# VH-VL binders against o04291r164to392, part 41

Target 1, 229 residues: o04291r164to392
Amino acid sequence: DANNPAGLLSIAEEALAEFLSKATGTAVDWVQMIGMKPGPDSIGIVAISRNCSGIAARACGLVSLEPMKVAEILKDRPSWLRDCRSVDTLSVIPAGNGGTIELIYTQMYAPTTLAAARDFWTLRYSTCLEDGSYVVCERSLTSATGGPTGPPSSNFVRAEMKPSGFLIRPCDGGGSILHIVDHVDLDAWSVPEVMRPLYESSKILAQKMTVAALRHVRQIAQETSGEVQ
Key: E = the ipSAE of ESMFold2; O = the ipSAE of OpenDDE; V2 = 0.75 times the mean of E and O plus 0.25 times the DockQ between their complexes.

## First folded at step 19 (VH-VL; framework fv_regdanvimab)

Design U01 (at its last look DockQ between E and O 0.34; V2 from the best seeds 0.00; counts 0 for: pae E 10.5 > 2)
Fold by OpenDDE, look of step 19:
Order: sequence, then structure tokens, then C-alpha cells
Structure U01 (fold): chain C 229 residues (1-229), chain A 121 residues (1-121), chain B 110 residues (1-110)
Amino acid sequence: as target 1 above (229 residues)
Amino acid sequence: QITLKESGPTLVKPTQTLTLTCSFSGFSLSYPGMGVGWIRQPPGKALEWLALIYWDDDKYYSTSLKTRLTISKDTSKNQVVLTMTNMDPVDTATYYCARIYSDYYDWFDPWGQGTTVTVSS
Amino acid sequence: ELVLTQPPSVSAAPGQKVTISCSGSSSNIGKNYVSWYQQLPGTAPKLLIYDNNKRPSGIPDRFSGSKSGTSATLGITGLQTGDEADYYCGTWDYSLDAVVFGGGTELTVL
């Protein structure tokens, strides 16, 4: 509920804490992803989890861009996320502590014609931490937590985003250390069994979303610097 | 129901090439996350992994046998083929193919019943 | 020489509990999920446990898996004569870029 800034801030702070515990901690049981091919992805660490609610992936890598630039790039999901259909920012709320809360509606393309496309209703919280790191975290909202009231779109299945986001830490000498966490529940059980791997595989999530984000940022960094990989 | 079945010669002479085919049903290698692996087991010995192939044609081989192994898939036929060159009596084993549930190895399930290959002159 | 080490054999009476250990390293069990396979005499292996501690459909709750550090453990409670089999642990080794199996454990029900 956009009319309850204090409540939204509380949710944002909770999301931030949980996200950070995933990004650099062990709140989720992370295991290193295998099968990483040589290339830009080889300089990063990718991990997944199958012992959590939904599916989850995280990545860590160096990026030759400043934290704010990285954040701007990653916030534009349609630019790097192939399956992202649209992102609508419905509200922007100052958090009062220098941070910003955004209420966002996201539509995704369905990976298969055999299943309905997924959409998200989320709160995104952007803030700077004391150590100079910039964080963008995001989680789903329900009607109980200030989510939309009214009938859902008949063309989409509402998916859940667990606390996810980006932790961007400045590096000495320039650039950033980027931590990405994607944690979602795509309601795999509503999908035909043969297609469930698309919805219940953390590895697929890592490849399609987490690694895609890291690769995109690195690509932009290289283009900006004029370097050829 | 997912099933896999190994087929090929059961007797091979030393130095010859073994070609095994894994025919499967109940899943397709056109679907993301799917893969097939080959595992062998000499009589009275432990399981030994040989090779993997995924839906995106990503392939992995046992390091010790890599130079002798080739794995390929025919998605339209629901088949995976393994070739092993320069066979030796030490390669006598039951050869299994098995489905990999997700990309980049998760687990093997289910397994074929295996085919016994004897290498003898 | 095996990357994953299992005891060669374990035994117990019907109704008892047995555990089978699988010892690896930081390059395999320490980094990835462990699977367990049951191989009844004269049959193909069957998936028993995946993702360290998950049971496939049809596997009774008498079977359990756990992982700690670089080791994994298979637990079998309420041992039955039908549980006599070879058991193998398996995972991915990042150093070898290969699937690795343990040497197998022969379970005998006394």
C-alpha cells in the first residue's frame, strides 16, 4: 500500500537483510554451479540451490564500472533479460534514509507455449550502505503486505520473488564487485511435468537470469573501456 | 514413464571400436535441462562414469578415457550414441545409459538395464 | 585411488539402523550435491537419494541422506532383507571435471 510508507520501509528493510544474508552468507545452501564454459562467465563464481523454497542462484564477479552505473544497467531488465516482457514502475517512494522504494509490475514471457506466462508484483529497494556499497533488492508483495488489490490478469500466473537483488561493492582502483541473487518461485507444479525443469531448475535460472545479468554488465563495461575480450 | 535401453554388440574383439546406442522414451533431449550419461561397471567392480551429453549438445568425458570416447545425440530419434575405440579386455563391463534430470549433472534417474559387453579375442 | 571413499561392506540385523559414509574432498562433495544409488544383485542402479537428502518418489522414508563438509552419509532404518545391495555415492568433481562415484558399499542383512 503506497499509502503506508512506514510499512513499506519495514518490508524493504527486511528484504534487504534477507538478501544480504543470501548474497554473502549462507542463508541459502549454495553449491557451485558446474559446466561453466570458458569466456566472460569464467571469471565469475556462480552458485545454485535446490534446498530452498523455489529456485535460487547467485553470482559474484568483478565489473569495471562504478556501483551506480552497474545499478542503472541492471535495473533495466528488458535490456538484458530475454524473457522479460515489460517492467512498469507504478510508484516511487522516498524511504527517508536516502533510499528509494519502487513498486514494480513485471511481466515475463513464457518459456513454453504449454504454460502461462508469469508476472511479478514487487517492491524494489535501492540504498547505499555504510561501506559505500550500493544495494538493489526486490521481493514480492501480497495484498497483506501492500500488493495490488483486484483480480489478477487472466493471461498470467503470479509468481513470487523472494528477496533478490544486487550488491555492488566499490573496489580499490576502480570498478565494483557485483553480487547477484535471484530467488523465485515460479509455481512449477502448475506446469506439465515434462516442462517442469524450466521452472524448478536453479541451474536454468542461473543461466537465463543471473549469469545473463553479469555478462551484460561486463559487456557494457568492455564496450565503455574499448577493450576487446 | 521414462525408459532407457542400451543396444549394441555384446562381443567385441580387442582393438575394435564399440558402438552403443541408448534409446529412450518419456523425455526428449529437445527440452532444456535434459541429458544422458553413460556409466559402465566391470564384473564385481564399482561404477565408472564415461560421458555425458546435454540437450544443448554440451559434452563431457572421463579424463582417462576421453581420447577413446565420442558421444552424440539424435534428438529426433531419441537416441544417444557412445563410441569407444581400441577396446581391450579390461573394458569388459556392463554399460548403462541414464537420464540426467537437469543441466550440468544433478543425478542419474532412471537407468537403463544395461548391456554386457565382453572384449575377447 | 577412488575420489570418493566408501566402506567396502556394512552389515546389520533386520530392523536395525545402518549408515554408509562417503568421504570426498573440497573439489567434489564440498562443492556439489551428493546422490546415492542402490544396486540390487544383478540389476541396474537405482536412484535412492538426490541433492544430499531428498528421496525420489517411491523411496521409503527409511532411507535418508545427509551431507556435512566433504562427507556424505546414507542412513537406512528398519533394515529389511530386501535392502541387501550395493550402495554408491556420486557427485561432480570440479578438479577432474567429471562425475565421480564411490567404490560402493555392500550391505548384508544378517
Scores: ipSAE 0.677, ipTM 0.869, lowest interface PAE 1.0, mean pLDDT 93
Fold by ESMFold2, look of step 19:
Structure U01 (fold): chain C 229 residues (1-229), chain A 121 residues (1-121), chain B 110 residues (1-110)
Amino acid sequence: as target 1 above (229 residues)
Amino acid sequence: QITLKESGPTLVKPTQTLTLTCSFSGFSLSYPGMGVGWIRQPPGKALEWLALIYWDDDKYYSTSLKTRLTISKDTSKNQVVLTMTNMDPVDTATYYCARIYSDYYDWFDPWGQGTTVTVSS
Amino acid sequence: ELVLTQPPSVSAAPGQKVTISCSGSSSNIGKNYVSWYQQLPGTAPKLLIYDNNKRPSGIPDRFSGSKSGTSATLGITGLQTGDEADYYCGTWDYSLDAVVFGGGTELTVL
């Protein structure tokens, strides 16, 4: 199943189901992130994981862009994820249902010289749901999932992305409701104890990745609607 | 090795303003999720949390003391400053600064050695 | 009257076991993780337990923590004279938007 589209679609559909259960359900024990209150300066609702494998964050917010535009922006990780060094799409595979499967190698900068930088080998699945929602979900390919083996991780620690991504629902009045889930295992045990909180903290994950993505889309939306000639 | 050290006056008169500086090394407030808090302990009494500042300048204050407290940071100097106005003899205590872990505001590790401030009557 | 309630003192002989309780509410212990701090005489507090039951590096496994509902418990086995200290529980209170500590428990090793 490593080289065939049916096997990759099976992985993609399982990742989509798991992602949706996190984004709209209780598959993760979510706790509201402190300091993220509703109001004029609010970016949306942000939650972090408790007592789960790895670390996870979730956000939900309104953006004044249509779903496909939001998806295009967020798929370009280097444009909004400060620590993203590179994103290489190594394969693009039609899903046979109108969706797209991508095999992606991502490298991250390390926040410290005391630990090796992380990389990811992932499957990203983009599709449109029957209700007009657009979904981009992603997960690591490992020996447990099946699928092709990724590039060697010679100078990096291979991190794991658990089913994660974006659910983008159109609003009747224009714009979108954006749901984001980030769920990763950064191998915190491979770093010195003093730096370990940076790699095992769901709050840091939320601030650096989940909130950053939502803020970026909202800033682009404001630039598009409020740009002065 | 992470260390924090409190500095400031050890003797203050009633109504004066106390300014304490926490100088730290081994971490930076440029790291997302890092914070520094202030806790005091009157002689023979329990710990009392005062204030907290995070890397992104989010600030939290003890509800009972918030009108008297100001916390600020200088990330480039690795310093956090606490100012407490209108000091009173009941404010005599050892004042600690401590680093906070990011996921829950209840992790203080490590702590400074503390500085004892006496408010004379 | 404190948000988190601890017994004011406990005592036991060397080698014995003690437990220290910390009672809170649904706005703090019921919603959040509990930490425990040890304060040896004349010293600053140090983190002993975090995330209810996890030990930082260098804390021996004879120190343990647990949480049930709105209460938390620190357990100490194999008591040593060096364990004579004050012990504090702490957590975040979502109603107050504040860090709260228990009143402290003075452990005396007889």
Scores: ipSAE 0.006, ipTM 0.498, lowest interface PAE 10.5, mean pLDDT 85
ESMFold2 (binder alone), look of step 19: mean pLDDT 92; pTM 0.947

Design U02 (at its last look DockQ between E and O 0.54; V2 from the best seeds 0.00; counts 0 for: pae E 2.9 > 2)
Fold by OpenDDE, look of step 19:
Structure U02 (fold): chain C 229 residues (1-229), chain A 121 residues (1-121), chain B 110 residues (1-110)
Amino acid sequence: as target 1 above (229 residues)
Amino acid sequence: QITLKESGPTLVKPTQTLTLTCSFSGFSLSWPGMSVGWIRQPPGKALEWLALIDWDDDKYYSTSLKTRLTISKDTSKNQVVLTMTNMDPVDTATYYCARIYSDYYDWFDPWGQGTTVTVSS
Amino acid sequence: ELVLTQPPSVSAAPGQKVTISCSGSSSNIGKNYVSWYQQLPGTAPKLLIYDNNKRPSGIPDRFSGSKSGTSATLGITGLQTGDEADYYCGTWDYSLDAVVFGGGTELTVL
């Protein structure tokens, strides 16, 4: 409910705490994703989860861009997320602590014609931490937490975004360390059994979303610096 | 019901190439997350992983046998083929194919019944 | 030379509890989930435990798995004569980029 800023802030802070515990902690049981070898030529460290609600992936990598620039790039999901159909910011609320709360509606394309496309109704919280890091975290809102009232779109199945986002830490000498967490519940049980793997694989999530984000930011960084990979 | 069955020659001469086929039903390698692996077991010895192939055509091989192994899939036939070159009597074993449905390739279920391959002159 | 180490044999009387250890390293058990397999004499291996401690359908609760650090343990309570078999642990090794199995443990029911 946009009319309850204090309530939204509380949700935002909770989302932030949970996100941080995933990004750099073990709140989620992270296992290194096979096929993504760490090393000097790697895109970064990628891990996925099996023992969580829904599916989850995280990645960590270096980016030769300032934190705010990284945030701006990643906030524009349609620019790098192939399956993102649209992102609508319905409300922007100052959090009073220098942060910003956004109420966002996101539509995704369906990965298969056999299932309805998923949409999200989320709260996105952007803030700067004491250590100079910039955080953008996001989670779904329900009617109980200030989400939209009324029937959902008939063409979409409402999916849930668990606390997800980006932690962008400035590095000495320039650039940033980027931590990405994607944690979603795509309601796999509503999909035909043969297609459920598309909705219950953290590896697929990592490949389509998490790694895509990191790759996109790195690409822009290289273009900006004139460097060729 | 998911089933896998190994087929191929049961007798191979030294230096020849072994070609084994895993025919399966109940699942498809067109389905994301599905994989098939090969494991062998010499008589009275431990299990030894050989190779696996997944729905995305990613392939992994045992390091020690990599130069001798080739794995491929025919999704339309629900088959996975393993070739092993330069066979030696030491390669005498029961060869199993098994399904993997895991993002981590950490378990096999179910297993085929295995086919015994003897390498002898 | 085996990446995962198991005791070669264990034995116990019917009704007793036995444990089978599987020792690995930070590149395998330390990073990934462990699975266990039962192989009855003359048969193909059967998945017994996956994800460290989960049982597939049809596996009785007498079988349990646990993992700590770079080691895993299979527990069998209420030992039955039908449990006499070889048991293997397995996982993925990130250093080798390979599936790895233990050397196997022969369980004898006395």
Scores: ipSAE 0.653, ipTM 0.869, lowest interface PAE 0.8, mean pLDDT 93
Fold by ESMFold2, look of step 19:
Structure U02 (fold): chain C 229 residues (1-229), chain A 121 residues (1-121), chain B 110 residues (1-110)
Amino acid sequence: as target 1 above (229 residues)
Amino acid sequence: QITLKESGPTLVKPTQTLTLTCSFSGFSLSWPGMSVGWIRQPPGKALEWLALIDWDDDKYYSTSLKTRLTISKDTSKNQVVLTMTNMDPVDTATYYCARIYSDYYDWFDPWGQGTTVTVSS
Amino acid sequence: ELVLTQPPSVSAAPGQKVTISCSGSSSNIGKNYVSWYQQLPGTAPKLLIYDNNKRPSGIPDRFSGSKSGTSATLGITGLQTGDEADYYCGTWDYSLDAVVFGGGTELTVL
């Protein structure tokens, strides 16, 4: 059975390991994003990929919410991702270690009328680490990974999400340290040459997805504390 | 396919303000990831970067010239404008505009053909 | 002192190979990739190499680029009279928050 929890957990654990190596390590050639100033007024540290498969972005910042609340907000992708058209959770499977596995079909709006919109078929894995951190990681299911075949994408180009997600560490003084990694292959060569920058730019990915998520969580945190930003 | 063209005065007197326009086609500064930069070259000398403006209206200027330079864009007209104040004969050069595709502003393609500006009394 | 240093000139006979160096620092070449430009007499610069070693379409494989540490190198093999030009390296400098170019190298084919 393609939905076998043991097989899906193996995929999930592999995605988690790869995500962590990107979030806290150098599995991607990270370069400081130009125009993101470090300092007291910054939302955090933002980096983008160079010369990797696909495009990637990473952010790390402080948020004044407990880790569970941050995870809850970020898992609700339509609430913060402007280009998200729909998210369908087709299966929810307990992982047996207190974590959960979700099989998710996501459709995105196209940034241009000259190319088809992208969709994603993914496994999302949520779990708590021994150090008290919460992790939500996600990756595409493909014939190479195994797992069940996703919905047909007749009107979409099936894009690939490489191991991505968020790592949420509790702070001693309250709040959380949030690490976000987005790593995707949008099949840029399937679009006209003049439009390819929209699909090949790690900076655009960061602005539209990675930074947007961090900004959204920080905005909610400030509204919860009675502050407005 | 993608083209850029510089326009403006070819002769400017010392102390005057130079205004150059880059008109381009084949891309838009409303597209995320697109930028336009200005580079000059005095006769027989090296290339010198002046300024750039990106789609998100972020602007960067040469460290030595930043107090004299202003860059702006009109996205609906596919134009970028460079203004340089207090011109001096040492500013005599060919001025180029060029597209920047890289998120890292480290390469330019294509370039305009350039416009020569002479600063003379 | 120039931020990126290139030899002022190089020369070789047709069919030979030349290399052109570009020396920088940890705030530019050490952090960023390098681009190279060819400027034929009386013309605008043309992108020759980007991302250290990649060629735009239409650039023949006898042009090559490499980077090591804080230095970059342009190689030209099978030298032709049409290669007589000025060659520039360029990159971003994070300390200056600016694009920087080398001083240029005049290639003469004898």
Scores: ipSAE 0.323, ipTM 0.689, lowest interface PAE 2.9, mean pLDDT 89
ESMFold2 (binder alone), look of step 19: mean pLDDT 93; pTM 0.950

Design U03 (at its last fold request DockQ between E and O 0.81; V2 from the best seeds 0.77)
Fold by ESMFold2, fold request of step 25:
Structure U03 (fold): chain C 229 residues (1-229), chain A 121 residues (1-121), chain B 110 residues (1-110)
Amino acid sequence: as target 1 above (229 residues)
Amino acid sequence: QITLKESGPTLVKPTQTLTLTCSFSGFSLSYPGYSVGWIRQPPGKALEWLALIDWDDDKYYSTSLKTRLTISKDTSKNQVVLTMTNMDPVDTATYYCARIYSDYYDWFDPWGQGTTVTVSS
Amino acid sequence: ELVLTQPPSVSAAPGQKVTISCSGSSSNIGKNYVSWYQQLPGTAPKLLIYDNNKRPSGIPDRFSGSKSGTSATLGITGLQTGDEADYYCGTWDYSLDAVVFGGGTELTVL
């Protein structure tokens, strides 16, 4: 049974482990993103992948919001991800350990008429770690992973999200340390050469998703706290 | 096929300003993904990077020369322009432009043929 | 003084192997990948190796590259007289916010 909650939890926990290995260290060959200088104007530290399957970006920054509020904001992808057309949560399953599993269909706008828009069929897993950190991780459900088949993608290219997400660590004195990993395969091979950087550049991925997410949360934190960052 | 071609004066007097144009085809700076850079090579000497400009108009300059250099682009004409002020005979060199993939700025392919600029009174 | 250091010259006979070193620092080779260029006499430089060890289309597999720590190495096997050229390493330096090239290595074939 592809819809078995125990099978979905197994997929979710494997995705969480893989996400954490990217967020906290060594699973991707990270290179510092050029043009993202540390300093008083810095939003955080940003790295991009080199020589990995697909493309990936990572960011780490301080935000003046509690972990659950950060997660709430970032789960609402249409509010901050410019290319996100729609996010449909088709199932919500309690994990039995206090966590939540969601089955999500996401459609993206295409930035060009020369290639089909991408969509995603994903499992999103939210849970609290022993150290008080909150995590939201997400990965595509494919024939290789198992799990239920997603909606048809007749006018979309089904893209792959590799284990990705948000690790949100509480800080002493309030606020959070936010770690973001975005790791995708957008099927750049199916795209004309002139447009391929939109689909295979880890720097463009960082600019469009990873940095955008961090900036969005920090902007909301400034408006909520009245502090200038 | 991607090509780049340097153009500009071949002789410049000391103190004058050099303006070089890189005209390219087979790629565009109207779309994300690429940069164009300038490199020079004095006769019999090593390569020296001068500047680059990215598709999103980010610019980087050689630390030692940045007060003398300005780089700009005209995306509608597929051109990148380098201006170097206060030329001196030691600036005599072959000047190249090259395409750079923008994620890392650490490799150049292809290069133009180069244009030799002599600075002499 | 150069940020990336290469030997000024190397030589070997046809059919032999040569290596060319490129020594940098933690702000350049230690944080980023290395590219290599061949400049035949009277011509523009040509990319031989990118991403430390990858060859663009048309570069034969007798050219190879590697990186360890803050140093990189270009290897040429089956040396041919047509390989007589200057060879340069290059990368990005995060401290300078600049591209840096080595001083070049002149390869002489016998």
Scores: ipSAE 0.643, ipTM 0.839, lowest interface PAE 1.5, mean pLDDT 90
Fold by OpenDDE, fold request of step 25:
Structure U03 (fold): chain C 229 residues (1-229), chain A 121 residues (1-121), chain B 110 residues (1-110)
Amino acid sequence: as target 1 above (229 residues)
Amino acid sequence: QITLKESGPTLVKPTQTLTLTCSFSGFSLSYPGYSVGWIRQPPGKALEWLALIDWDDDKYYSTSLKTRLTISKDTSKNQVVLTMTNMDPVDTATYYCARIYSDYYDWFDPWGQGTTVTVSS
Amino acid sequence: ELVLTQPPSVSAAPGQKVTISCSGSSSNIGKNYVSWYQQLPGTAPKLLIYDNNKRPSGIPDRFSGSKSGTSATLGITGLQTGDEADYYCGTWDYSLDAVVFGGGTELTVL
């Protein structure tokens, strides 16, 4: 059975470990994104990487929402990610450790008419850590990783999501520290050269996805609490 | 093919304002990821970065010349304009515009051929 | 004010190898990647190396780049007379929030 829980859990755990090493560690060489200065009025700390497969961005910021609420908001990608066309959860599997594994098919809009839209077949793993943090990590399922085969990629180019996700740590007094990592390979080489920045720029990824997520959460928080963030 | 070409006056009087235009083809600042920078080189001297502008209209200037520099873009014309006020003979140099295709603004390619600007009374 | 330091000149005979150093700091070369440019006499600079060690299309493999710590090195093997030019290193400085160049190195082929 392609949906062997034990096998999926193994993939999930590996994804989690790698994600965490990116979110708070140096598994990826992070450099502060130019133009975004950290400060009280800033969106947060934003970093990007050029020394990785594909493109990668991470952000860290404070949000005045509880971890679970943050996770719920961010899991709804179509609500805040402009280029997200659709998200289909094909399977939901209890991980047996309190976590949840989801098999997800995501379709994106093409940022240009000159290239086919990208889609993703991913495993998303949600779990609570010992320190009370909530984690949602996600990675593509490939022949290399194992797992079930995804839907056919008709009229799409199958892109790869490296271990990505959200680490949400509760703060004393309320709110959360949110760590976001987006790490994807969008197969930029198949795109006309003039359009490649859209597919190979970590900065663009940071702006369109990573920072967008953080801003969205903060906006929701503000709307909910009435507080200016 | 990507090309850039600098244009503007080749002779400027002291205290006057220099306006240079970079016209480019093969790429557009309407598309994310591209930037254009200005670099000058006095005769027999090293390269000196002046300013850059990116697709998102972010602008960066040399600290020493910031008060004198203004950079802008016209995406419809594929042009970037640099103005430099209060020109002085010390500002005599060849001025280059160049494309930046980097999230880190750490390299230029290609370069224009440059335009020589002489500041003299 | 030069932020990156290069030797003012280097020389070698045809066929030999030369290296040009570029010394910076933790806020530039230490944090960012280095690019190298060749400027032939009377011409505009040409990108030789980007991202420390990558060559643009058309640049022969005789040209190489490396980075260690806060310093970078341009290597030229099989030196040719046509390599006689000025060479500049460049990068972004995070403390200055600016592009920075070296002072340039004049390469003479003996």
Scores: ipSAE 0.876, ipTM 0.933, lowest interface PAE 0.5, mean pLDDT 95
ESMFold2, look of step 19: ipSAE 0.595; ipTM 0.823
ESMFold2 (binder alone), look of step 19: mean pLDDT 93; pTM 0.950
OpenDDE, look of step 19: ipSAE 0.816; ipTM 0.914
ESMFold2, look of step 21: ipSAE 0.610; ipTM 0.827
ESMFold2 (binder alone), look of step 21: mean pLDDT 93; pTM 0.949
OpenDDE, look of step 21: ipSAE 0.843; ipTM 0.920
ESMFold2, look of step 22: ipSAE 0.604; ipTM 0.825
ESMFold2 (binder alone), look of step 22: mean pLDDT 93; pTM 0.949
OpenDDE, look of step 22: ipSAE 0.734; ipTM 0.888
ESMFold2, look of step 23: ipSAE 0.628; ipTM 0.833
ESMFold2 (binder alone), look of step 23: mean pLDDT 93; pTM 0.950
OpenDDE, look of step 23: ipSAE 0.749; ipTM 0.886
ESMFold2, look of step 24: ipSAE 0.559; ipTM 0.811
ESMFold2 (binder alone), look of step 24: mean pLDDT 93; pTM 0.949
OpenDDE, look of step 24: ipSAE 0.781; ipTM 0.898
ESMFold2, fold request of step 25: ipSAE 0.616, 0.498; ipTM 0.831, 0.782
ESMFold2 (binder alone), fold request of step 25: mean pLDDT 94, 93, 94; pTM 0.955, 0.954, 0.955
OpenDDE, fold request of step 25: ipSAE 0.852, 0.839; ipTM 0.919, 0.918

